# Ledger of designs, part 97: VHH binders against EKC/KEOPS complex subunit cgi121 (cgi121)

Target 1, 174 residues: EKC/KEOPS complex subunit cgi121 (cgi121), of Schizosaccharomyces pombe (q9p7j3)
Amino acid sequence: MILPLFPETQVHVFVYENVSNCAAIHEQLISQNPIYDYAFLDAATILYKKQVYSAIIRALEDRRDEQMKTKTIHSEVILSLSPKTEISSAFRQFSMTKKSKNIVVVKIDSKLTEEEEFERLDKLVEGNRVEFSDEELQKLIDFKVLKKNYKLDPSTLENPLASILSSIALRGYS
Key: E = the ipSAE of ESMFold2; O = the ipSAE of OpenDDE; V2 = 0.75 times the mean of E and O plus 0.25 times the DockQ between their complexes.

## First folded at step 16 (VHH)

Design m182 (framework vhh_6qgx_2)
Fold by ESMFold2-Fast, scan of step 16:
Structure m182 (fold): chain B 174 residues (1-174), chain A 124 residues (1-124)
Amino acid sequence: as target 1 above (174 residues)
Amino acid sequence: QVQLVESGGGLVQAGGSLRLSCAASGFTFSDHAMAWFRRAPGKEREFVAAITYTGSYTFYTDSVKGRFTISRDHAKNTVSLQMNSLRPEDTAVYYCAATYAWDYHTPERAYEYWGQGTRVTVSA
């Protein structure tokens, strides 16, 4: 896909459910294996496509402006999902864990086509690929996790999109 | 309350050895990567070494590779730094730090919890 503000940047987003090898993937991530240079997110934390795109745009803006806080653009996506600039907390809040069952995977600056990335990821991830859509994401979300991560009150939980996007865009305290 | 308490610093002559220890409490030690940073007089804080929460992987800055060894003990909730073949340029305050992230060497922002530091002086 092509983002209007970053037309030269290739972005691919994949969703996998019922992943059985999250512990093995997590081991590769903590060892900093370059083959696993993707943003691996716990799908329990993602409710909307726009949530993921907003974090990607924030990360790309920070890279453009030479303001990245993390080592890689993919770590910057994980950080950018959080309303705070605390890297450790953002990883705790949004990244895949060895106990995760459903994941969202983001690739930025791929030298491969979407189909080629799919073939590559299908070999790394032991799960069922589903469409990256609001409908599929809503089946995988944990609303208790979402509420805690974005500090949502009960009135906001019924339609949280604007609040989530504002939290991502404000880069900490508003 | 989260605490990281360093010990083992002191004065040593060049070529000597010191073992630093860091005792962790108030958070789930087994879920966090642990690292050592140092700050020499008049210089910026720099990364020294890190160990993954599993203990399976270690990372070192080039200037200490082969001389320093980082290790952790889950039963005691401690991380240690064995410093051998010490040089005057290793003189610094050494800090223990913890992070849930695997961005181990990103300055300060990657590490959530910090100790108060222990001073190491290496004389010629």
Scores: ipSAE 0.716, ipTM 0.856, lowest interface PAE 0.9, mean pLDDT 89

Design m183 (framework vhh_6qgx_2)
Fold by ESMFold2-Fast, scan of step 16:
Structure m183 (fold): chain B 174 residues (1-174), chain A 124 residues (1-124)
Amino acid sequence: as target 1 above (174 residues)
Amino acid sequence: QVQLVESGGGLVQAGGSLRLSCAASGFTFSDHAMAWFRRAPGKEREFVAAITYTGSYTFYTDSVKGRFTISRDHAKNTVSLQMNSLRPEDTAVYYCAATYAWDYHTEPRAYEYWGQGTRVTVSA
């Protein structure tokens, strides 16, 4: 995928359900294996495609402006999903855990085509690939997790998109 | 009530050893990476050592590799730093820190919980 504001930057987003090897993937991430240089998100935290795109755009803006708080663009995507600028909290809120069952995987600055990344990821992830669409994401979301992560009131929970996107765009208010 | 409480600091002669300990409470110790940072008078906080939440991987700053060993005990919720062959340049206040961010271990800003520090003085 090409973003209008960042046309030179290749972005790929993948969704996997029923993943059985999250513990093994997580071990590779903590060992800092460069093969696993992706943003691995827990699908329980993602409701809309626009939520992911907004975090990607914010991370790319921070990289462009030399304002990244994390060491990689993929970690910056994880941070950018959070309403706070606290790295540890953002990872706790949004990143894949060893107990995750469904994941969203983001790749930025890929030197590979989308099809080549799929082939590579299918070797790393033991799960069923599904379309990156609002319909598929809405099957995997945990509304209790979403509500807690974005501090949503019952009134905003009926239409959370605007609140979520504002939190990601501003990412500075406590 | 998150707490990290360091102990084991003191005064030692060059070539001596100290063991620092950090007792953690008020959060899930077993899912956080733990690290030791130090700050010498007039200097910024610098990374010393880190251990992953599983204990499977350890990381050290170059100046302490081979001399210091970080370890953790999940049953006791403690992280320890064994410091051998101490040098005057190791003189600093040593801080225990915790983070859920598993891949950002050397950056102070990635750490959410911090102890108050324990002083280590190494005389020539």
Scores: ipSAE 0.631, ipTM 0.825, lowest interface PAE 1.3, mean pLDDT 89

Design m184 (framework vhh_6qgx_2)
Fold by ESMFold2-Fast, scan of step 16:
Structure m184 (fold): chain B 174 residues (1-174), chain A 124 residues (1-124)
Amino acid sequence: as target 1 above (174 residues)
Amino acid sequence: QVQLVESGGGLVQAGGSLRLSCAASGFTFSDHAMAWFRRAPGKEREFVAAITYTGSYTFYTDSVKGRFTISRDHAKNTVSLQMNSLRPEDTAVYYCAATYAWDYHTERSAYEYWGQGTRVTVSA
């Protein structure tokens, strides 16, 4: 995918359900294996495609403006999902854990085609790939987790999109 | 009431050894990577060593590799730094730090909880 605001930046987003090897992937991430240079998110925290795109756009803006808080663009995506500019808590809130079952994987600056990246990532993730769509994400979301991460009250929970996008856009400035 | 309490600092002659300890409380120790940072007078805090939450991987800055060893004790909620073959340039205040960020071990900005520091002075 090409983002209108960043037309030279290749972005791919993949969704996997029923992943059985999250602990093994987590071990590779801990060891800083460059093969695993992706943003691995817990799908329990992601409700909309726009939520992911907003975090990606914010991360790319921070990189463009030399304002990144983290060392990689993928870590910056994780941070950008959080309503606060605090790296440790953002990872606690949004990152895949060894106990995760469904994940969203983001790749930025891929030199590979989407099909090639897809084939490569399918070798790393032992699960069922599904379409990156609001419909599929809605099947994987944990509303209790979403409510806690974005501090949603009952009135915003009925239509949380605007609140979530505002939290991402105002990260660190509220 | 998150607390990281360092101990074990002091004065030592070049070539000597010290063991620093950090006792953690008020958060889930077993979910956090632990690190040691140091600050010499007139310098920024620099990374020294880190250990993953599992204890499976350790990371060191080049100047201490082979001389320092980081370890953790899950049952006691402690992280330790064994410092051997100390040099005058190791003189600094040493800080214990904790982060939940699993892939971000050497970056100061990734650390959420910090101790007050313990002073290490190495005489020539």
Scores: ipSAE 0.521, ipTM 0.774, lowest interface PAE 1.7, mean pLDDT 88

Design m185 (framework vhh_6qgx_2)
Fold by ESMFold2-Fast, scan of step 16:
Structure m185 (fold): chain B 174 residues (1-174), chain A 124 residues (1-124)
Amino acid sequence: as target 1 above (174 residues)
Amino acid sequence: QVQLVESGGGLVQAGGSLRLSCAASGFTFSDHAMAWFRRAPGKEREFVAAITYTGSYTFYTDSVKGRFTISRDHAKNTVSLQMNSLRPEDTAVYYCAATYAWDYHTELRAYEYWGQGTRVTVSA
């Protein structure tokens, strides 16, 4: 994927459903195994493609401006999904857990094509690949989790896109 | 109510040992990484040691490697720091801290919950 503000940055986003080895992946993440250098997100927290793109753009802006709060661009994506600038809470809110069943995986600065990254990730993730699309994401979302993470009221829950994007763009300011 | 309570600090002679303990309550201890930080007189807080939520991996600052051992007990919701071969330079207030993030081993900002600290004084 090509982002208008970062045309030289290679970005890939993958969605897996019915993942059976999240506990094993989580163990690799906490050991900081470089093979697992991706942003692993719980799909229960992601409703739109634009939600993920907005977090990626914010993370890349923070890296460009030397304002990253985390050690890696992938951790910065996780932080950027949160409406608050608090690292521990952002990971609790959005990252994959050992109990996750559906995940969204983001790779930034890959030298591999999307197809080559799929081949690599298919060896790490024991689940079914689905298209990164609003239709597929809407099958995996948990609206109770979404409401809690973005503090949505009933009036915004039926069409939350603008509220979510504003929360990501203004992280910690509104 | 989240609470981290440190104990075990005190006065000890150089070459001696102390065991610090931290009792955690009010959050899911088994899902959080635990760490010890310290603040020496006139200095900022610095990282000492961390242990992952599983207990499988530990991290140490170079100056304490081989002398300090961090461990955790899930049954007691406790993290401990065994300090051996203590030096006057180890004199500090020691703080227990907890985070849900794996981006945590040396970064103060990654830690969400903090204890009040326990004082360690090492005499020459």
Scores: ipSAE 0.661, ipTM 0.833, lowest interface PAE 1.0, mean pLDDT 89

Design m194 (from ql4 with Y32H S56K S57Y T106V; framework vhh_6qgx_2)
Fold by ESMFold2-Fast, scan of step 16:
Structure m194 (fold): chain B 174 residues (1-174), chain A 123 residues (1-123)
Amino acid sequence: as target 1 above (174 residues)
Amino acid sequence: QVQLVESGGGLVQAGGSLRLSCAASGFTFSDHAMAWFRRAPGKEREFVAAITYTGKYTFYTDSVKGRFTISRDHAKNTVSLQMNSLRPEDTAVYYCAVTYAWDYHVERAYDYWGQGTRVTVSA
């Protein structure tokens, strides 16, 4: 997908279910292995495609404006999902863990096609790829996690999209 | 309540050695990275070294590579910094810090800090 505000920026988003090697992937992330330069998110935290794209747009805006708070654009995506500007907390809330089973993987600035990135990720992720769609994400979400991460009250849980997007767009200002 | 308690600072002559220790409590030690930062008089805090929660990977600022070694003891919930071949420019207050993130060089990525331990290296 091409973002209207960032037409030159390549963005790929992948969803994997039933991943059996999350502990091994997490080891590679903490070692800062450059092969794993992606945002690896726990799918339990992602309900909508727009949620992911809002975080990507915010991260790209912060990079454009030289206001990144993290080391990499992919870390900035993880931070941008959080309604707070606390990096450690954002990673705890949204990044995959050793115990994750379903993950959402974001790649920014890839010069590879979606198919080429899939072939690369297939060597790294031991799981089943599914479509990046609201329907598939709804099968993997944990509403208890979502409610806690975005501080949703019972009235917003029925239709949380606007609240989630506002939290991402107004991060640090709300 | 998260606590990080540093010890081992002191006065040493250039070329000497010191070992700093940080005792950690109030969080799951095995899931968090630990780091050392320092602040020299009149300067801002800078990154010194970090170690992953597994203890397998370490990161250093260029000025201390080959001279400093960071390590952790899982059984004792401690992280240590062995400082060899000390230089006057290593004079600073040394802080232990903890993060769940893997942006180890970014001060803002750390959510808890110790009180600091003073290291003075005389010429």
Scores: ipSAE 0.804, ipTM 0.897, lowest interface PAE 0.6, mean pLDDT 90

Design m197 (from qm1 with H32Y A33H Y57S T106V; framework vhh_6qgx_2)
Fold by ESMFold2-Fast, scan of step 16:
Structure m197 (fold): chain B 174 residues (1-174), chain A 123 residues (1-123)
Amino acid sequence: as target 1 above (174 residues)
Amino acid sequence: QVQLVESGGGLVQAGGSLRLSCAASGFTFSDYHMAWFRRAPGKEREFVAAITYTGSSTFYTDSVKGRFTISRDHAKNTVSLQMNSLRPEDTAVYYCAATYAWDYHVERAYEYWGQGTRVTVSA
């Protein structure tokens, strides 16, 4: 919930499996409905808790340094998951779609408790809440999607954590 | 090859109308949000209007609300901008752009861009 480098920033991460209303949620996101001001990620793209935290930290660093490339901190999280600073591509690679079935939802700067955010999200998301843990994420990942998004070779695919974190940290650099 | 080709620009007197069109090819048009941006002489490029890939929502900069209408045609892979009650300050090169992201006002969020079509509104 609280990050050591940003102790005053409230962060909540939620995982939902077997979501039946992704098309409806996606329509609300593209219409910029303020009720849906979260980073909605496709769980098929997320393998580790550290992957999500690294993107959050990168987004918060860019906001602190006045170097955000997107409109909102939640959009910046989506961008920060990508190994390159291409906003459209990052949304195509990591954001939920109308065809998504499992999602990871990130809320930054929440004025609510984790339980209050759960109550709000449970009204928006028609699916089953599961723990935000490496074990649960590994049930939802699509390794073909992960390999493509991070350009992983077959030799590193069995233990890709370091490669993914380096890609997020060194995004846009040579 | 990805292409966005604008047409419909020209010279018109204040109070007149123009309809701009943008023909898209080389990508899955139905998956992308479409927008119009413009750059006036001596100024930066600015957002004008956007339409979601479904066509269900539209967005406009304040100065054109009520005067401009953005629309899209899935069968023809086109996006259009109907410009009514034109003002001299609408004089600009108008650009068509495509994005998968929903930060519609952010120029950097757009992946594909057209060459632009020139609109001149005389007093």
Scores: ipSAE 0.817, ipTM 0.911, lowest interface PAE 0.6, mean pLDDT 91

Design m50 (from qm1 with T52S; framework vhh_6qgx_2; at its last look DockQ between E and O 0.92; V2 from the best seeds 0.82)
Fold by OpenDDE, look of step 17:
Structure m50 (fold): chain B 174 residues (1-174), chain A 123 residues (1-123)
Amino acid sequence: as target 1 above (174 residues)
Amino acid sequence: QVQLVESGGGLVQAGGSLRLSCAASGFTFSDHAMAWFRRAPGKEREFVAAISYTGSYTFYTDSVKGRFTISRDHAKNTVSLQMNSLRPEDTAVYYCAATYAWDYHTERAYEYWGQGTRVTVSA
Protein backbone atom coordinates (compact mmCIF):
# COMPACT_ATOMS: atom_id res chain seq x y z
CA MET B 1 0.00 0.00 0.00
CA ILE B 2 1.13 3.51 -0.86
CA LEU B 3 0.08 6.50 1.18
CA PRO B 4 -0.77 9.60 -0.87
CA LEU B 5 1.43 11.89 1.23
CA PHE B 6 4.35 9.46 1.14
CA PRO B 7 4.42 7.88 -2.31
CA GLU B 8 7.99 6.67 -1.89
CA THR B 9 7.14 4.61 1.20
CA GLN B 10 5.43 1.25 0.95
CA VAL B 11 3.34 0.26 3.96
CA HIS B 12 1.66 -3.05 4.83
CA VAL B 13 -0.80 -3.72 7.62
CA PHE B 14 -1.91 -7.18 8.74
CA VAL B 15 -4.39 -8.38 11.33
CA TYR B 16 -4.12 -11.72 13.11
CA GLU B 17 -6.62 -13.29 15.48
CA ASN B 18 -6.14 -16.19 17.88
CA VAL B 19 -2.39 -15.88 17.87
CA SER B 20 -0.82 -18.64 19.95
CA ASN B 21 2.77 -17.45 20.04
CA CYS B 22 2.59 -13.83 21.17
CA ALA B 23 4.88 -14.66 24.07
CA ALA B 24 7.51 -15.95 21.67
CA ILE B 25 7.15 -12.90 19.44
CA HIS B 26 7.41 -10.66 22.46
CA GLU B 27 10.65 -12.36 23.44
CA GLN B 28 12.09 -11.63 20.02
CA LEU B 29 11.08 -7.98 20.28
CA ILE B 30 12.69 -7.76 23.71
CA SER B 31 15.87 -9.19 22.23
CA GLN B 32 15.69 -6.64 19.39
CA ASN B 33 15.84 -9.33 16.74
CA PRO B 34 15.99 -7.52 13.39
CA ILE B 35 13.86 -10.24 11.76
CA TYR B 36 10.96 -8.89 13.77
CA ASP B 37 11.29 -5.38 12.37
CA TYR B 38 7.58 -4.57 12.57
CA ALA B 39 5.23 -2.66 14.77
CA PHE B 40 3.32 -5.29 16.74
CA LEU B 41 0.16 -3.79 18.19
CA ASP B 42 -2.44 -5.28 20.49
CA ALA B 43 -5.64 -5.46 18.45
CA ALA B 44 -7.61 -4.86 21.65
CA THR B 45 -6.48 -1.23 21.41
CA ILE B 46 -7.32 -0.61 17.75
CA LEU B 47 -10.83 0.28 16.59
CA TYR B 48 -10.37 1.87 13.15
CA LYS B 49 -8.17 1.60 10.10
CA LYS B 50 -7.88 5.38 10.18
CA GLN B 51 -6.47 5.14 13.67
CA VAL B 52 -3.61 3.00 12.39
CA TYR B 53 -3.11 5.12 9.28
CA SER B 54 -3.09 8.28 11.35
CA ALA B 55 -0.35 6.87 13.55
CA ILE B 56 1.66 5.73 10.53
CA ILE B 57 1.37 9.14 8.91
CA ARG B 58 2.37 10.85 12.14
CA ALA B 59 5.42 8.62 12.43
CA LEU B 60 6.40 9.25 8.81
CA GLU B 61 6.00 12.98 9.30
CA ASP B 62 8.22 12.83 12.36
CA ARG B 63 10.85 10.99 10.36
CA ARG B 64 10.56 13.41 7.45
CA ASP B 65 11.01 16.33 9.77
CA GLU B 66 13.86 14.61 11.64
CA GLN B 67 11.87 14.76 14.84
CA MET B 68 11.48 11.10 15.70
CA LYS B 69 11.36 10.49 19.42
CA THR B 70 12.17 6.81 19.15
CA LYS B 71 14.99 4.89 17.50
CA THR B 72 12.93 3.08 14.87
CA ILE B 73 10.03 4.04 12.63
CA HIS B 74 7.98 1.15 14.02
CA SER B 75 8.48 2.29 17.59
CA GLU B 76 7.46 5.73 16.39
CA VAL B 77 4.20 4.25 15.09
CA ILE B 78 3.51 2.87 18.56
CA LEU B 79 4.26 6.24 20.09
CA SER B 80 2.09 7.98 17.51
CA LEU B 81 -0.95 5.94 18.52
CA SER B 82 -0.84 7.46 21.98
CA PRO B 83 -2.18 10.79 23.15
CA LYS B 84 0.70 10.78 25.60
CA THR B 85 4.23 11.91 24.85
CA GLU B 86 5.92 9.28 27.00
CA ILE B 87 7.31 6.34 25.04
CA SER B 88 6.86 3.87 27.89
CA SER B 89 3.25 4.90 28.25
CA ALA B 90 2.62 4.42 24.55
CA PHE B 91 4.15 0.96 24.62
CA ARG B 92 2.11 0.07 27.68
CA GLN B 93 -1.05 1.31 25.98
CA PHE B 94 -0.72 -0.08 22.48
CA SER B 95 2.12 -2.55 21.99
CA MET B 96 1.57 -6.29 21.83
CA THR B 97 2.22 -8.10 25.08
CA LYS B 98 3.03 -11.71 25.82
CA LYS B 99 -0.62 -12.14 26.83
CA SER B 100 -2.10 -10.71 23.63
CA LYS B 101 -4.30 -12.93 21.47
CA ASN B 102 -5.08 -10.64 18.58
CA ILE B 103 -2.59 -8.34 16.92
CA VAL B 104 -2.16 -5.70 14.24
CA VAL B 105 1.19 -5.80 12.48
CA VAL B 106 2.57 -2.78 10.61
CA LYS B 107 5.50 -2.83 8.20
CA ILE B 108 6.99 0.42 6.94
CA ASP B 109 9.54 0.74 4.13
CA SER B 110 8.73 -2.69 2.77
CA LYS B 111 10.54 -3.79 -0.38
CA LEU B 112 8.13 -6.67 -0.88
CA THR B 113 4.64 -7.00 -2.24
CA GLU B 114 1.82 -7.46 0.23
CA GLU B 115 1.68 -11.17 -0.54
CA GLU B 116 5.43 -11.60 -0.19
CA GLU B 117 5.42 -9.71 3.08
CA PHE B 118 2.57 -11.86 4.31
CA GLU B 119 4.51 -15.02 3.51
CA ARG B 120 7.45 -13.69 5.46
CA LEU B 121 5.34 -12.62 8.42
CA ASP B 122 3.34 -15.85 8.37
CA LYS B 123 6.49 -17.68 9.38
CA LEU B 124 6.70 -15.52 12.49
CA VAL B 125 3.05 -15.33 13.56
CA GLU B 126 1.04 -18.42 14.48
CA GLY B 127 -2.51 -17.21 14.05
CA ASN B 128 -5.35 -16.61 11.63
CA ARG B 129 -5.03 -13.69 9.25
CA VAL B 130 -8.18 -11.60 8.89
CA GLU B 131 -9.00 -8.61 6.74
CA PHE B 132 -7.65 -5.23 7.76
CA SER B 133 -11.05 -3.55 8.03
CA ASP B 134 -13.09 -1.61 10.54
CA GLU B 135 -15.51 -4.52 10.69
CA GLU B 136 -12.85 -7.02 11.71
CA LEU B 137 -11.09 -4.60 14.07
CA GLN B 138 -14.37 -3.92 15.87
CA LYS B 139 -14.66 -7.61 16.64
CA LEU B 140 -11.30 -7.58 18.40
CA ILE B 141 -11.46 -4.28 20.30
CA ASP B 142 -11.62 -4.02 24.09
CA PHE B 143 -13.71 -0.94 24.72
CA LYS B 144 -12.52 -0.66 28.29
CA VAL B 145 -8.97 -0.40 27.07
CA LEU B 146 -9.96 1.99 24.29
CA LYS B 147 -11.80 4.28 26.69
CA LYS B 148 -8.84 4.30 29.02
CA ASN B 149 -6.24 4.93 26.32
CA TYR B 150 -8.04 7.89 24.80
CA LYS B 151 -10.00 9.06 27.84
CA LEU B 152 -13.30 8.61 26.09
CA ASP B 153 -16.53 9.53 27.87
CA PRO B 154 -20.19 8.77 27.18
CA SER B 155 -20.46 11.81 24.90
CA THR B 156 -17.68 10.57 22.62
CA LEU B 157 -18.33 6.83 22.72
CA GLU B 158 -21.07 6.93 20.10
CA ASN B 159 -18.56 8.11 17.52
CA PRO B 160 -15.09 7.87 18.98
CA LEU B 161 -13.17 8.22 15.69
CA ALA B 162 -12.96 12.00 15.81
CA SER B 163 -11.73 11.92 19.39
CA ILE B 164 -9.15 9.26 18.65
CA LEU B 165 -7.79 11.07 15.61
CA SER B 166 -7.70 14.35 17.49
CA SER B 167 -5.79 12.72 20.32
CA ILE B 168 -3.23 11.34 17.90
CA ALA B 169 -2.91 14.58 15.93
CA LEU B 170 -2.71 16.85 18.96
CA ARG B 171 -0.30 14.78 21.01
CA GLY B 172 2.07 17.15 22.74
CA TYR B 173 -0.18 20.17 22.13
CA SER B 174 -2.46 19.92 25.15
CA GLN A 1 6.03 6.59 44.85
CA VAL A 2 8.60 5.43 42.34
CA GLN A 3 12.16 5.47 43.52
CA LEU A 4 15.51 4.48 42.07
CA VAL A 5 18.48 4.80 44.41
CA GLU A 6 22.02 4.33 43.13
CA SER A 7 25.01 3.38 45.26
CA GLY A 8 28.58 2.17 44.90
CA GLY A 9 30.20 5.18 43.29
CA GLY A 10 33.53 6.58 44.43
CA LEU A 11 37.14 7.27 43.59
CA VAL A 12 39.19 4.53 41.97
CA GLN A 13 42.50 4.31 40.14
CA ALA A 14 42.74 3.50 36.47
CA GLY A 15 42.54 -0.25 35.97
CA GLY A 16 40.47 -0.63 39.11
CA SER A 17 36.94 -1.91 39.60
CA LEU A 18 33.64 -0.68 41.03
CA ARG A 19 30.24 -2.22 41.42
CA LEU A 20 27.25 0.07 41.19
CA SER A 21 23.87 -0.91 42.54
CA CYS A 22 20.40 0.50 42.04
CA ALA A 23 17.46 -0.27 44.31
CA ALA A 24 14.05 0.07 42.66
CA SER A 25 10.66 0.54 44.30
CA GLY A 26 7.18 1.86 43.56
CA PHE A 27 6.64 0.05 40.26
CA THR A 28 6.44 -3.48 38.85
CA PHE A 29 10.11 -4.30 38.53
CA SER A 30 9.64 -7.35 36.31
CA ASP A 31 7.71 -5.34 33.71
CA HIS A 32 10.56 -2.90 33.14
CA ALA A 33 13.88 -3.05 31.43
CA MET A 34 16.67 -1.46 33.43
CA ALA A 35 19.62 0.58 32.26
CA TRP A 36 22.61 2.62 33.26
CA PHE A 37 23.39 6.00 31.75
CA ARG A 38 26.25 8.33 32.53
CA ARG A 39 27.09 12.01 32.21
CA ALA A 40 30.71 13.03 32.06
CA PRO A 41 31.79 16.58 32.90
CA GLY A 42 30.90 18.91 30.06
CA LYS A 43 29.18 16.16 28.07
CA GLU A 44 25.64 15.02 27.47
CA ARG A 45 24.18 11.98 29.17
CA GLU A 46 24.90 8.79 27.25
CA PHE A 47 23.71 5.20 27.25
CA VAL A 48 25.99 2.70 29.00
CA ALA A 49 24.14 -0.58 29.40
CA ALA A 50 20.67 -2.10 29.50
CA ILE A 51 19.18 -5.39 30.64
CA SER A 52 15.88 -6.80 29.43
CA TYR A 53 12.84 -7.50 31.58
CA THR A 54 13.80 -11.04 32.55
CA GLY A 55 17.52 -10.44 32.41
CA SER A 56 17.99 -12.70 29.41
CA TYR A 57 19.44 -10.01 27.16
CA THR A 58 22.02 -7.32 27.77
CA PHE A 59 23.14 -4.37 25.68
CA TYR A 60 26.25 -2.22 25.95
CA THR A 61 27.76 0.85 24.41
CA ASP A 62 30.88 -0.06 22.46
CA SER A 63 33.33 1.68 24.76
CA VAL A 64 32.42 -0.49 27.76
CA LYS A 65 31.99 -3.87 26.07
CA GLY A 66 34.12 -6.52 27.72
CA ARG A 67 34.69 -4.33 30.77
CA PHE A 68 31.21 -3.66 32.16
CA THR A 69 28.52 -6.19 33.09
CA ILE A 70 24.93 -5.34 33.86
CA SER A 71 22.78 -7.70 35.93
CA ARG A 72 19.53 -7.64 37.85
CA ASP A 73 18.06 -9.37 40.91
CA HIS A 74 14.30 -9.76 40.82
CA ALA A 75 14.12 -10.94 44.40
CA LYS A 76 15.72 -7.73 45.61
CA ASN A 77 14.46 -5.41 42.86
CA THR A 78 17.99 -4.30 42.10
CA VAL A 79 20.12 -3.71 39.04
CA SER A 80 23.89 -3.72 39.16
CA LEU A 81 26.78 -2.57 37.01
CA GLN A 82 30.09 -4.31 37.48
CA MET A 83 32.78 -2.02 36.10
CA ASN A 84 36.21 -3.50 35.52
CA SER A 85 39.36 -2.09 33.94
CA LEU A 86 38.14 1.42 34.59
CA ARG A 87 39.56 4.30 32.59
CA PRO A 88 39.72 8.03 33.25
CA GLU A 89 37.17 8.53 30.45
CA ASP A 90 34.68 6.48 32.49
CA THR A 91 34.56 9.33 35.00
CA ALA A 92 30.94 10.44 35.22
CA VAL A 93 27.76 10.52 37.22
CA TYR A 94 26.03 7.20 36.63
CA TYR A 95 22.24 7.04 36.54
CA CYS A 96 19.90 4.10 36.93
CA ALA A 97 16.79 4.15 34.73
CA ALA A 98 13.70 2.04 34.01
CA THR A 99 11.53 1.65 30.90
CA TYR A 100 8.51 -0.36 29.83
CA ALA A 101 9.62 -0.11 26.21
CA TRP A 102 12.31 -2.15 24.47
CA ASP A 103 13.85 0.95 22.90
CA TYR A 104 16.79 0.46 25.21
CA HIS A 105 19.23 2.94 23.67
CA THR A 106 16.79 5.85 23.69
CA GLU A 107 17.14 8.05 26.75
CA ARG A 108 13.63 9.41 26.31
CA ALA A 109 12.18 5.90 26.57
CA TYR A 110 13.05 5.73 30.25
CA GLU A 111 10.31 7.03 32.49
CA TYR A 112 12.03 6.55 35.87
CA TRP A 113 15.46 7.87 36.87
CA GLY A 114 17.69 7.81 39.88
CA GLN A 115 19.60 10.80 41.24
CA GLY A 116 22.92 9.33 40.17
CA THR A 117 26.15 8.19 41.80
CA ARG A 118 29.52 9.75 41.02
CA VAL A 119 32.36 7.65 39.68
CA THR A 120 35.83 9.19 39.45
CA VAL A 121 38.69 7.33 37.82
CA SER A 122 42.12 8.82 38.38
CA ALA A 123 44.99 8.36 35.97
Scores: ipSAE 0.875, ipTM 0.931, lowest interface PAE 0.5, mean pLDDT 96
Fold by ESMFold2-Fast, scan of step 16:
Structure m50 (fold): chain B 174 residues (1-174), chain A 123 residues (1-123)
Amino acid sequence: as target 1 above (174 residues)
Amino acid sequence: QVQLVESGGGLVQAGGSLRLSCAASGFTFSDHAMAWFRRAPGKEREFVAAISYTGSYTFYTDSVKGRFTISRDHAKNTVSLQMNSLRPEDTAVYYCAATYAWDYHTERAYEYWGQGTRVTVSA
């Protein structure tokens, strides 16, 4: 994918459901295995494509402006999903866990095509690949998790998109 | 109430050894990575060592590799730093820190911090 503000940056987003090896993947993440240099998100936290893109754009803006708070662009995506500038809390809120069942995987600065990344990820992830679409994401979301992460009240849960995007854009002011 | 309490600092001659300990309470120790950072007089705080929440993976800054060993005890909620072959350059206040993230080298990734324990290495 091509982002208008970052046309030279390769971005790929993948969604997997019914993943059986999340514990094994998590082990690779905490070991800092460079093969797993992706943002591995719990799909229970993601409702819209725009939510993921907003976090990616924020992370790329912070990298462009030399204002990254984390070591890698993929960790910066995880941080950028959070309404607060607290790295530890953002990982607790949005990163996959050993107990995750559905995941969203983000790759930035890939030297591979989307198809080549799929082939690579399909060897690492034991699950069913699905389309990165609002329709598929809405089957995997946990509204209790979403409400807690973005501090949504019942009225905003009826149409949370604007509130979520505002929280990502205004990180540090909410 | 979250607390990280360091102990074991002191004065030692170059070539000597010290063991620092950090006792954790008020959060789920078993799901947090633990680290040691240090700040020498007139310098910025720097990363020294970290250990994953499982205890299986350890990370060190280049200047301490082979000399320092980080370990953790889940039963006692403690993390330790065994410091061998100490050098005058190791003189600093040593801080224990905790994070849920696996961004081990980033100071800002650490959510909880101790008050520090002073280590002085004489020539």
Scores: ipSAE 0.843, ipTM 0.923, lowest interface PAE 0.5, mean pLDDT 91
Fold by ESMFold2, look of step 17:
Structure m50 (fold): chain B 174 residues (1-174), chain A 123 residues (1-123)
Amino acid sequence: as target 1 above (174 residues)
Amino acid sequence: QVQLVESGGGLVQAGGSLRLSCAASGFTFSDHAMAWFRRAPGKEREFVAAISYTGSYTFYTDSVKGRFTISRDHAKNTVSLQMNSLRPEDTAVYYCAATYAWDYHTERAYEYWGQGTRVTVSA
């Protein structure tokens, strides 16, 4: 897909459940293998499509404005999900780990159609692809993790979307 | 509570060798990538070398490739930098740092820092 503010930037988002090889994927990430140049997110931390799109948009805005804090646009997406500016904490909170079971995978600057990118990604991920939708994400979320990551109190947890999106959009203003 | 303590700095002649060590405590060493950065007089701090949390992957800035070797010891919670064929331009304060991220070259990615150890390489 193409975002209106970034018409030259093709973005794909995939969701996998029951992934059996997160440890192997994580090994490739820490080795800096360019074949794995995606943002691999733990689905336990993602409740909404808009959460992911807002992080992508924030990362792209920071790249456009020469304000990126991380080396790659995909690592910048991981940072952009966080309400804080600390890169190490953002990776700890949102990235796929070797123990993850369900993941959200983001590709920015793709030269491929969605189907072509899926074919390549499917060779890397041993799991079941599901639709990138709020319905599927709600099945995979861990609300305890979500509450911790965004410091949501009980009333905010009833409608957390605005709080989460504000955290992503306003990060760095305190 | 978190401590990164560098040691092994000193004065050495060009062409010589020096081994830096960094003792880590107060955090989960085995979950963190470790790096060395350095700051030469009048310069900004720059990346030197990093090692993944497993120890399997190492990364070096171009000017030290083939001369410096980073290693880690999970039993001792230490990271080391073996510096061979030292040059006067390697003169700097060397800092040990730790991050959970795998964005190894980015200074801002590192959440824990040592106080540094001075290395002086004479002509």
Scores: ipSAE 0.691, ipTM 0.874, lowest interface PAE 1.3, mean pLDDT 92
ESMFold2 (binder alone), look of step 17: mean pLDDT 88; pTM 0.904

